# VHH binders against Peroxidase 8 (PER8): the designs that were tried, part 18

Target 1, 290 residues: Peroxidase 8 (PER8), of Arabidopsis thaliana (Mouse-ear cress) (q9lnl0)
Amino acid sequence: QLRHGFYEGTCPPAESIVGRVVFNHWDRNRTVTAALLRMQFHDCVVKGCDASLLIDPTTERPSEKSVGRNAGVRGFEIIDEAKKELELVCPKTVSCADIVTIATRDSIALAGGPKFKVRTGRRDGLRSNPSDVKLLGPTVSVATSIKAFKSIGFNVSTMVALIGGGHTVGVAHCSLFQDRIKDPKMDSKLRAKLKKSCRGPNDPSVFMDQNTPFRVDNEIYRQMIQQRAILRIDDNLIRDGSTRSIVSDFAYNNKLFKESFAEAMQKMGEIGVLTGDSGEIRTNCRAFNN
Short names: E, the ipSAE of ESMFold2; O, the ipSAE of OpenDDE; V2, 0.75 times the mean of E and O plus 0.25 times the DockQ between their complexes.

## First folded at step 7 (VHH; framework vhh_7b18_3)

Design e4 (from d3 with Y103W; at its last fold request DockQ between E and O 0.69; V2 from the best seeds 0.81)
Fold by ESMFold2, look of step 9:
Structure e4 (fold): chain B 290 residues (1-290), chain A 118 residues (1-118)
Amino acid sequence: as target 1 above (290 residues)
Amino acid sequence: QVQLVETGGGLVQPGGSLRLSCAASGFTFSYYDMGWARQVPGKGLEWVSYITSGGDTEYQDSVKGRFTISRDNAKSTVYLQMNSLKPEDTAVYYCARYSDSGWPYDYWGQGTQVTVSS
């Protein structure tokens, strides 16, 4: 049902339109890659890649956006802009779920990450309930994380690629890593810097990848080896015997990381997809059709 | 009413320096990541530099080592120190506020002209 070039006959410019919209946003705002990576992950691991995350809450009905774990998800305007253009050219044709998938792939490439193809043909979900959201926090053990990823069909290597690869860009707020700045095993120079950065009442942000924060590359794994990971879950990957060799392999072989990350992203983008006559093609990504 | 006002532009010879300032008002400045972008004549906006609310900084490759972004939360001001200026740095420079959520997720000032010529 999913296939490469799904829209070639029904909306030939579909992928190029999404790519142009993403590039225009990325060129002036390099945080777009982090935003879209988080958006796709939060959409896909919650009842599949069906764009359920995009639904706005109403007075009578909360949505997945109403859950605190999703409070930092952003970039919905990029999806809206792409959808608006696509509806002018190919009405009721390109799903919001496919726009998210294509946009994320393109943003990864713009940030220096792997260039990879994605299959398309996703349809949009008809449900967005807060109770469906079950996302792990940044302090979970490796064992808990392995179990969670296994439950959605991912092995340990895929998990390490997604966790580290998803954190090679973006920021974390100080409230999320207070345990790290209290950890005497953390690199002492970075620890001191973070204590200074985290002064004040407004929950400041820092880069998760302290060296190449706007590039999708293996540097996050090199940071882990150097005891410089910002989040507890990332530090756990180098400390735990079940994952440390994979972290090392990625840290010392950027090509291996990029290939593994591309494959992992392709697999993640196909979790629980709706195809054929399931779901719908939303005309507005923020709301179900009538 | 969010407002970002850039100052400090002007005409400078190659190799010279300028310091841009951006005065921010209408929001809690210290909560937001900030940055700079520029518009070279005939082109769209391109990112120049970024500073997190925690003080981490990053730069596009073409300006790294020459430009320094900083912020003063007490004065609600972000700065761009531009050294070793080149003719290709000629542009209108815009201050940016970046947001974690909400609309718009980025906000731009009115710009200040920087011209690097002999």
Scores: ipSAE 0.757, ipTM 0.897, lowest interface PAE 1.0, mean pLDDT 91
Fold by OpenDDE, fold request of step 10:
Structure e4 (fold): chain B 290 residues (1-290), chain A 118 residues (1-118)
Amino acid sequence: as target 1 above (290 residues)
Amino acid sequence: QVQLVETGGGLVQPGGSLRLSCAASGFTFSYYDMGWARQVPGKGLEWVSYITSGGDTEYQDSVKGRFTISRDNAKSTVYLQMNSLKPEDTAVYYCARYSDSGWPYDYWGQGTQVTVSS
C-alpha cells in the first residue's frame, strides 16, 4: 500500500534526488512544470498511475506514446535523469511511477504552487497499449468532461481544479483553439492578438495563461472570468452553470485554489496505482524489464 | 546541421545597454519556441527569457522591465535587448531552442560574454 515515507528504509535519498534533478531542470527551463503536469495527467487518467506512458514504442509494439494526443508530452529526459541517479544509489528500488509523482509535485512548488505531500510505493505497470488512451480534447463540453472525470472518481470541483490548474502553465498551439479565435464573446483585444500570432506557419504556440504562464496560481480562472480563456473547455467552465461558481471561487481565492489543486493532485496521483507485488520496478523507465 | 550563433556581447558600464542576437540555421525556425539562458561565474546555467513561436514572452524576475526578447522569423533570429545593465548581469549568455526531445534545451549556442563593470 501507498504510504508517506515509503523509501525511508530502502532508499532514504529518493525524494531528495528527484527534487534536485527537477530543480536543476526548472532553473534552466521554466516549462518543466507544465511538462510534468501534462505527463502525470496523461499517465494517470489512462488506466492508472503506472508510468505506462513512459514506454517507448517499437516498430513491432506500439505504446501509449504512439497516440497523437500524447505526441506533445515532454519531460521524459527529466525522469530518465532521475532514474539514472536513483539506480546508482538504490538499484531496482524506486519506481518510475513514483519518480513522476514526486517530480511533478516538486515542479509545482517551484512554480509557486502549493506544497503537498505524496504517498509513495507505486510500482510500474506491465502494459502500455494505445487503445487504452482516451483523452479529452480542448473543445469538449463541461457535461462530457464531468462524465469522464466521474468515471475515474473525480468530482466537479476536483475536475475544475485539475483542468484550470493544468492550463495555468504551458502553451497551446493555434490548431487547438481556432474556434475561440472566431468567438465574438472572447475578449476583442486578445482575439486580435491571437489572430496575429496564428497567422504564422507551423502551428504557432501561445501561453494558455497570458499573464503568469510559468506560475501555478489562480490566474487562469481570473482570465476565464475576463473572457480571456484560450481553450474552449476553459471558457466553458465559466459559462456552464455547474462549474461557474467553482471557477469564481478559485478566481477570487488563490488560497482556496491552491488547497483544492493540491488535493486534486494527490488524488490524481493515486488513481489505479499498483502496489505490493503488482507490476514491477523498472530499471529503465522507457522499457519493461522483460 | 542545427546551429545557433550568439553575437552582441561585450564590456559595458553599469546602466548601459547591449543587444544580443542569435542567428539560427539548419532547422525550421518558426516551429520552435526559443529563449535565452545565462551562466553567471561560479553558478549554474539559469533561465533568462522565453519566447513562444507565436511571439508570447516571459522573463526571469531579475530582468523584468530591463530585458526584451524578440524574434524575426524571416531572418531566423532571436534577440535580447538588455537595458539598464547591472554587474550581476555579467555572464555568458546562450540562446536556446526548446523542443520535445531535449532538456533543458535540445540545442544552444556557444554563448556570448556579457561583462558589466565600472
Scores: ipSAE 0.938, ipTM 0.969, lowest interface PAE 0.4, mean pLDDT 96
ESMFold2, look of step 7: ipSAE 0.703; ipTM 0.880
ESMFold2 (binder alone), look of step 7: mean pLDDT 84; pTM 0.849
OpenDDE, look of step 7: ipSAE 0.914; ipTM 0.953
ESMFold2, look of step 8: ipSAE 0.747; ipTM 0.901
ESMFold2 (binder alone), look of step 8: mean pLDDT 84; pTM 0.847
OpenDDE, look of step 8: ipSAE 0.890; ipTM 0.943
ESMFold2 (binder alone), look of step 9: mean pLDDT 84; pTM 0.846
OpenDDE, look of step 9: ipSAE 0.779; ipTM 0.902
ESMFold2, fold request of step 10: ipSAE 0.630, 0.752, 0.653; ipTM 0.858, 0.894, 0.860
ESMFold2 (binder alone), fold request of step 10: mean pLDDT 84, 84, 84; pTM 0.848, 0.850, 0.848
OpenDDE, fold request of step 10: ipSAE 0.938, 0.931; ipTM 0.969, 0.962

Design e5 (from n21 with E99S; at its last look DockQ between E and O 0.01; V2 from the best seeds 0.00; counts 0 for: pae O 7.4 > 2, placed apart)
Fold by ESMFold2, look of step 7:
Structure e5 (fold): chain B 290 residues (1-290), chain A 118 residues (1-118)
Amino acid sequence: as target 1 above (290 residues)
Amino acid sequence: QVQLVETGGGLVQPGGSLRLSCAASGFTFSWYDMGWARQVPGKGLEWVSYITSGGDTEYQDSVKGRFTISRDNAKSTVYLQMNSLKPEDTAVYYCARYSDSGYPFDYWGQGTQVTVSS
């Protein structure tokens, strides 16, 4: 029931409204792309792309936001702003799940990534439980990661596109990569820089892509080849025989990366979706309807 | 309450230099990424520069090589050194705090005017 242009008859300006809201935030704050990529990934891999991640916890009822793996997810205000405008123009029509999907697609293009179409028609989920959150930690083996991605229908190439593509923008805090700073195989100039960056309290941040931190491109794979990956997860991709040739292919062919990333994002955006009469159209993305 | 106060703006001739300062209070400064944006007359805010709490920096293409962002965590202050200024750099410059937790997604000061003209 997902189709291109789902809202053409019921809310013709839907995609343009989302696009304008995203652009206005992105133009002044280039971290929007990193925020939305993480939001969509964390939503989609937990019981499907149904916007369950957006539900705020209460003192009596925790939500997926209550789980530590989701503590770094941000950008919910962008989704709220888009939803507010859409409710004025097309009440009770555009789902929060579709807003997240469209917003993420548009933020990728703004950051120089691939332009691609997404199908729409998602409805919003009726459940957001912490126990449903089964996100991989930052230190899992490549073999464990391959198994997890296969369980949601993704092959190894799709996994490498999503992991690296998700890390070509954004920051990591020093507590997440202390093992990398101690690794003698890491580029020595970068390792020395990171030691300085990470001195002192308050867990400082650095760019995950040290060269083009605000562009969605293949540079993260070039950084991996050059032994400049910040996170252990990313370094493992170039070191493991199961994934190193794919990393090399993306590092030396930006067009191949962009096409592969677009396809991977399209597939991820369709995991476990609710359509038709399933789920609901939330009026407030942070709360279930009454 | 979060406060960002920009100073150091003024009138300067093309080719000149200015140094903007942003005094921050009401939050743990050294945990946050910071930056600058500007509002060109008749236009919206556009990003200028970004600095992570770890000291990594990035710039809009039009200012790369001319502008330098820095921070002093001991003084809770962000700086923007602007060299080789052009008339196109005329704008109100705003200091920004970028959150990686909590809401709002970003926070802005009240701005300081920079005017580049003969």
Scores: ipSAE 0.739, ipTM 0.895, lowest interface PAE 1.1, mean pLDDT 91
Fold by OpenDDE, look of step 7:
Structure e5 (fold): chain B 290 residues (1-290), chain A 118 residues (1-118)
Amino acid sequence: as target 1 above (290 residues)
Amino acid sequence: QVQLVETGGGLVQPGGSLRLSCAASGFTFSWYDMGWARQVPGKGLEWVSYITSGGDTEYQDSVKGRFTISRDNAKSTVYLQMNSLKPEDTAVYYCARYSDSGYPFDYWGQGTQVTVSS
């Protein structure tokens, strides 16, 4: 089973090593937080947190990375570096799944987000199949989103925390919010700005959080209230009666958001985990051992 | 093939200004997020500023209000206007291309020395 301090007896420096690696990358590039958040989400919601997303595709075997929705996932080199160092001091001990979990946690804290503990003891999966990848798009309705999150054991509040929290950092490409640019209800100044930004070639990117794009805070919810949400799903959260009050609470109470987000992240990181004798401990996060 | 060349560094008095330029070649400049990082000898690389391909900008707290990042896609150049320079801004400044790899950046220039001293 998962437990706090899982590696205290087998690899005492495990979390410190991951934390140091994450810090070094974050200090050079603040987009690391958004990258790792997305990585963990895209891994965990697809058949559990088993690091299946990290498997590179081959000519003979496609992987979850082969799916278009995963094409923009970043942070793999961070995980690789942590894994490399861990294998030197604690060979075949720390799973890639745990590295992702620890790394994401630490990157959130570095970005001003909540500090929270994570239980460890995850093992790496033995399957990475493109057909398993079922991810929601940016224009999904709140009802559809709620249904999807409930199917994996999350309530509405947790959903709102994860969606907004995940969008308070990072960028969105223009192709993802063309419907918003055409929406007369969107803030007119922002709409004009986005139209200009999106004139460029190759699907330009903009910050989803226009004010604090590198900080994990409740600013995204305030922007929702202000009709300044970039993605349709974020706008839908403030418009829908089932989520409006939650958005409002987060927007006006950063402490509440941080607490809720921490809980949500802890819960997400434990979806469908493998423990005990299940799965394996990969020596290379990008490949199965056999 | 990808090349980033920084210019504009030099010696300046505290409170002075410098404008750094980074000429990019070997790739479609307008497709990529760009930025600046700096390194003090014996210390790690530290990000300074970020500009998306869509033109959104962000800054390290220590340079907010003083530095401005911009880009000219027609010239394949990214700029860093540095005003109100402080001694603590002394470093080698690097232009960087940000990619989707997850590494801080996949390409950077040779760097240009900025020295702020009385």
Scores: ipSAE 0.682, ipTM 0.862, lowest interface PAE 0.8, mean pLDDT 94
ESMFold2 (binder alone), look of step 7: mean pLDDT 85; pTM 0.855
ESMFold2, look of step 8: ipSAE 0.667; ipTM 0.864
ESMFold2 (binder alone), look of step 8: mean pLDDT 85; pTM 0.853
OpenDDE, look of step 8: ipSAE 0.017; ipTM 0.276

Design e6 (from d3 with D33T; at its last look DockQ between E and O 0.08; V2 from the best seeds 0.00; counts 0 for: pae E 17.8 > 2, placed apart)
Fold by ESMFold2, look of step 7:
Structure e6 (fold): chain B 290 residues (1-290), chain A 118 residues (1-118)
Amino acid sequence: as target 1 above (290 residues)
Amino acid sequence: QVQLVETGGGLVQPGGSLRLSCAASGFTFSYYTMGWARQVPGKGLEWVSYITSGGDTEYQDSVKGRFTISRDNAKSTVYLQMNSLKPEDTAVYYCARYSDSGYPYDYWGQGTQVTVSS
């Protein structure tokens, strides 16, 4: 029941409204792309792309936001602003899950990434439970990562596109890569720079792509080849025989990377979606209806 | 191998204060989000607070403004300062480590009893 242009008959301006809201935020703050990429990934891999991540915890019930892997997810105000405008024009029509999907697609394009179409028609989930969160940490082996991505329908190439492509923008806090700072195989100049950066208070952060931190491009894969990946999982991709050639292919062919990343994002946006009369159309993305 | 040991519970009158400590061992403490949860009589297990590896904190609404979570990475210890205690705060308080594999909690302490009664 996903289709292109799902809202053409029920809310013709839906995609343009989301696009304008995203552009306005991105124009003032280029970190929006990193925020929305992480938001969509964390939503989609937890029982499907149903916007369950957006639900705020209450005094009686924690939500997916209550777990540590989601503590750094941000950008919810962008989704709220889009939803608020959509509710004025088309009440109870455009799902929060579709807003996240459209917003992420548009933010990728704004950051120089691929332009691609997404199908719409997602409905919003009725559950946001901390126990449902199954997110891999930054130090897992490639074999463990391959198994996890296979369990949600992704092959190795799609996995490499999502892991690296998701890290071509954004930051990592120093506590997440202490093992990299101690790794003698890491580029020595970068390692020295990171040791200095990480001496600061309050768990400082660094850009995961040290060269083009605000662009969605293949540079992260070039950094991996140069032993400059910040996170262990990213460095593992160049070291492991099952993923090494894919990393090289993306590093030396930006068009291939962009096409692969677009396809991977399209597939991710369709994991376990609710359609038809399943789920709901939330009026407030932070709370279930009723 | 992983151990979490809570201390600092006890009996206190309403309005009083307690400080809970959780000594952690058997893992690289600074890499993990740590938290507190509680088992309130007649209710299920409820999250109370967590502190990320980067020091960001979150609190359940019922304790916000009264409880403060903190961590000392050098001592591998998480603290929960509990002020303005109320009878409804009576519970067994557990220190917990957030999962590194996508599940929210993978290791728990044995718990420490906090009783708020006059």
Scores: ipSAE 0.000, ipTM 0.133, lowest interface PAE 17.8, mean pLDDT 87
Fold by OpenDDE, look of step 7:
Structure e6 (fold): chain B 290 residues (1-290), chain A 118 residues (1-118)
Amino acid sequence: as target 1 above (290 residues)
Amino acid sequence: QVQLVETGGGLVQPGGSLRLSCAASGFTFSYYTMGWARQVPGKGLEWVSYITSGGDTEYQDSVKGRFTISRDNAKSTVYLQMNSLKPEDTAVYYCARYSDSGYPYDYWGQGTQVTVSS
């Protein structure tokens, strides 16, 4: 079972090692927070937090990474580095799933987000199948999103916290919000800016949070209110009656957002986890042991 | 019993086209992700493309832009349109069902030979 301090008896330095590795990467690249957040989300919402996303595809066998929606996921090298160090001091002890969880938590805090504890004791999954990947697109309706989140046990508030919180850092490719650029309701100045930015080749990226793209804060929600949401789903959150008040609350109360986001992250990190004798402890996060 | 039967293979010149079909039976077709894999004699099985129950598609890099996977749930059939074929595409092509519990496939057909040669 998951518990706080799971590794205190088996690998006391586990969380410290992960934290150090994450800090080193974050210090050199502030986008690490966005990367790890997306990684954890894309892993957890697909058949649970079992590090299935980390499995590399082969010519013989595709993996969850083979899915286009996962193509932009980053941060694998961070997990690999942490795993490598952990295997030296505590071989076959710390799961990749826990590494992702701890790393994401720590990266959030580094980016000014809330500090929260996570229970550990996750094991790694034995399956990574592209067919399992059912991620929502950026133009999804709020109703569809609510349904999807409810299916994994999340309420509307948690959903809003995760969607906005996840978008307050990181970037979106231009191809993902062409509908917004064409939306006359979008802030005209921002729309013009985005049109220019997106003229470039190779599907350029823009910050979803135009003001504080490296900080985990409630700025994304304020921008939603200001008609400056980049992704359609973010714009839909402020427009839809079922989520509007939540967005407003978060927009005007950063403390509330942080608390809600912390709770949401804790909940997300525990979706469909494997514990006990289930799954395995990978020695290489990119491959099954056998 | 689950059955997958591939058809549509044959000999074609480089630059030519083929359309493979896979007739599925013995299970609720619409619930499953279906895919195509190929194998050259003496080499390992190589995944080519898959299409989810929801209609999402993915392709191996070597066939992107040339191959198109599709499905007809009413006919319980998955298709692979292969255009701009290359000699490197020569292989036995297998239709496969993605498993709910297994990885990557739990069932596949007998295969159909595709030969691309001048």
Scores: ipSAE 0.026, ipTM 0.326, lowest interface PAE 5.9, mean pLDDT 93
ESMFold2 (binder alone), look of step 7: mean pLDDT 85; pTM 0.853

## First folded at step 8 (VHH; framework vhh_7b18_3)

Design f1 (from e4 with Y105F; at its last look DockQ between E and O 0.76; V2 from the best seeds 0.74)
Fold by OpenDDE, look of step 8:
Structure f1 (fold): chain B 290 residues (1-290), chain A 118 residues (1-118)
Amino acid sequence: as target 1 above (290 residues)
Amino acid sequence: QVQLVETGGGLVQPGGSLRLSCAASGFTFSYYDMGWARQVPGKGLEWVSYITSGGDTEYQDSVKGRFTISRDNAKSTVYLQMNSLKPEDTAVYYCARYSDSGWPFDYWGQGTQVTVSS
């Protein structure tokens, strides 16, 4: 089972090694936080936090990476580097799933987000199937989103925390929010800016959080209120009666957001985890041991 | 082959200005996010500025208000205008491309030396 300090007896430096690796990457590139958040989310919500997303596709076997919605996931080399160092010190001990969890936590804190503890003891999955990938799109309704999150045990507040918290950092490609650019309710200045930005070829990207794109804070919710949400789902959160008050609370109370986000992240990181004798400890996060 | 070539570095007095340029080749420049990093000998690489393919910009706190990143897709070039330079800005500055498949940068140039000294 998961527990705090799972590696204290088997690999005492496990979390510090991961933390150091994450810091080094983050120090060079603040987008690391967004990358790892997305990675963990895309892994966990698809059949649990078992690092199935990390498996590279082969000619014979596609993987979750083969799905279009996962095409933009980044940060694999961070996990690889951490795994490499861990294997030198504690071979076949620390799972890739735990590395992702620890790395994401640490990157959030580095970006000014809440500090929270995570239980460890996850094992790596033995399945990575593209057909399992059922991710929500950026234009999904709040009702649909709520239903999806409830199916994995998340309430509305947790959903709002995860969606907004995940979008307060990172970028979105123009193809994901063309409906917003055409929305007359969107802030006119921002709309104009985005139109200009999106004129370029190759599906340009913009910050989802236009003010603090590298910080994990409640700014994304403030921007929702201001009609400055980039993605439709974010705009829907402030417009829908079931989520409006939550958005408002987060927008005006960063402490509340951070607390809620921390809880949400902890909960998310424990979705469908493998423990004990289940799964495996990969020696290479990109491939099954067999 | 991806290539990034930095130019514009040099020696300046405190309060002076420099404009760095990075000529990119070997890839579709307009598709990629670009950035600048700097490194002091014996220290780690430090993020300085970021510009998305859509033109959004962000800066490290220590350079906000002083540095400006920009890009010219037609010329496949990214720039860093450095004003009000301080001795602590002394470093080798690297132009970097954000990875299409990885994080953080997959390519960077050889760097250009910036020295701020009286």
Scores: ipSAE 0.653, ipTM 0.859, lowest interface PAE 0.7, mean pLDDT 94
Fold by ESMFold2, look of step 8:
Structure f1 (fold): chain B 290 residues (1-290), chain A 118 residues (1-118)
Amino acid sequence: as target 1 above (290 residues)
Amino acid sequence: QVQLVETGGGLVQPGGSLRLSCAASGFTFSYYDMGWARQVPGKGLEWVSYITSGGDTEYQDSVKGRFTISRDNAKSTVYLQMNSLKPEDTAVYYCARYSDSGWPFDYWGQGTQVTVSS
């Protein structure tokens, strides 16, 4: 029951409200796109795009936020602000899962990425359990990644678009790429720069896309070609024969990348959705309805 | 209490230079990415520059090549060197702390006025 324009009759301003809230945050803070990309990915690959990630833990009940791999997810305030405005004009109408989907789509476009339509009509999940969280780390093999993405319905091309596209913006902390600093095949000038950047005691951060860190574009794939990928998982994509040609195709054709990324994001946003009478429409995205 | 205090604003002729400083307190400065934004009269707050805790920098297109962000972790201070100033750079400039782990998503100082006019 997902469709384009789901809220046209029940909350005509829904998408424009989300868009304005996202723009206001993005205009002053360009890290919005990285934050929302990570939020949507972490929500969708854990039992589907049902906003289960947004649930705060309580003293009696942990949530997906209680898991270490989710500790760096940010931007919940943006979703809360959009939800607050939507509840004023259309009470109990627009799901938190749809807000995350629309907000992520809009933040991609603001960062120069593809403009694409999303279908809406998602409902919010009734469960947020730490044991459901199954997320891959930055050093896994390409073969392991292919298997994991296949298990949620994605082919290799979709995987390469999501991994690289998800890293064309944002930062990585030095603890996550020590193996890259030790790799003699890494671009020698960048390797030296990273050694200097990482000398600080507080796990410093660097941009994952060393050239266009606030733009969603194909530059990350060009960086991979040049031996300049920050994370091992990204470097593996250019080294592995099963993904190398796809990386090259994206690196030399920005239009192909943007179209592939848009399609991949659309597919990801529809994993395991609740529709119709399933789930709920939360009034507070951080908590289940009473 | 987290506090960001900007100084160094003022009146300058077109083509001139200013250096803004932002003194930070109430948090472990070296943990955080920092930056600058500005508010032109009658408009919202727009991003100007970003510096990661590891020293990587990026700029809004309209200021690239003219502005330079830097940080001194020992002094808990972030700087913005503004060269070749134009009348359209007239704004209140705010220092920003960008979140690495949660709420608040960003945090802003008190602002310092920069006016570029003949």
Scores: ipSAE 0.805, ipTM 0.915, lowest interface PAE 0.8, mean pLDDT 92
ESMFold2 (binder alone), look of step 8: mean pLDDT 84; pTM 0.845

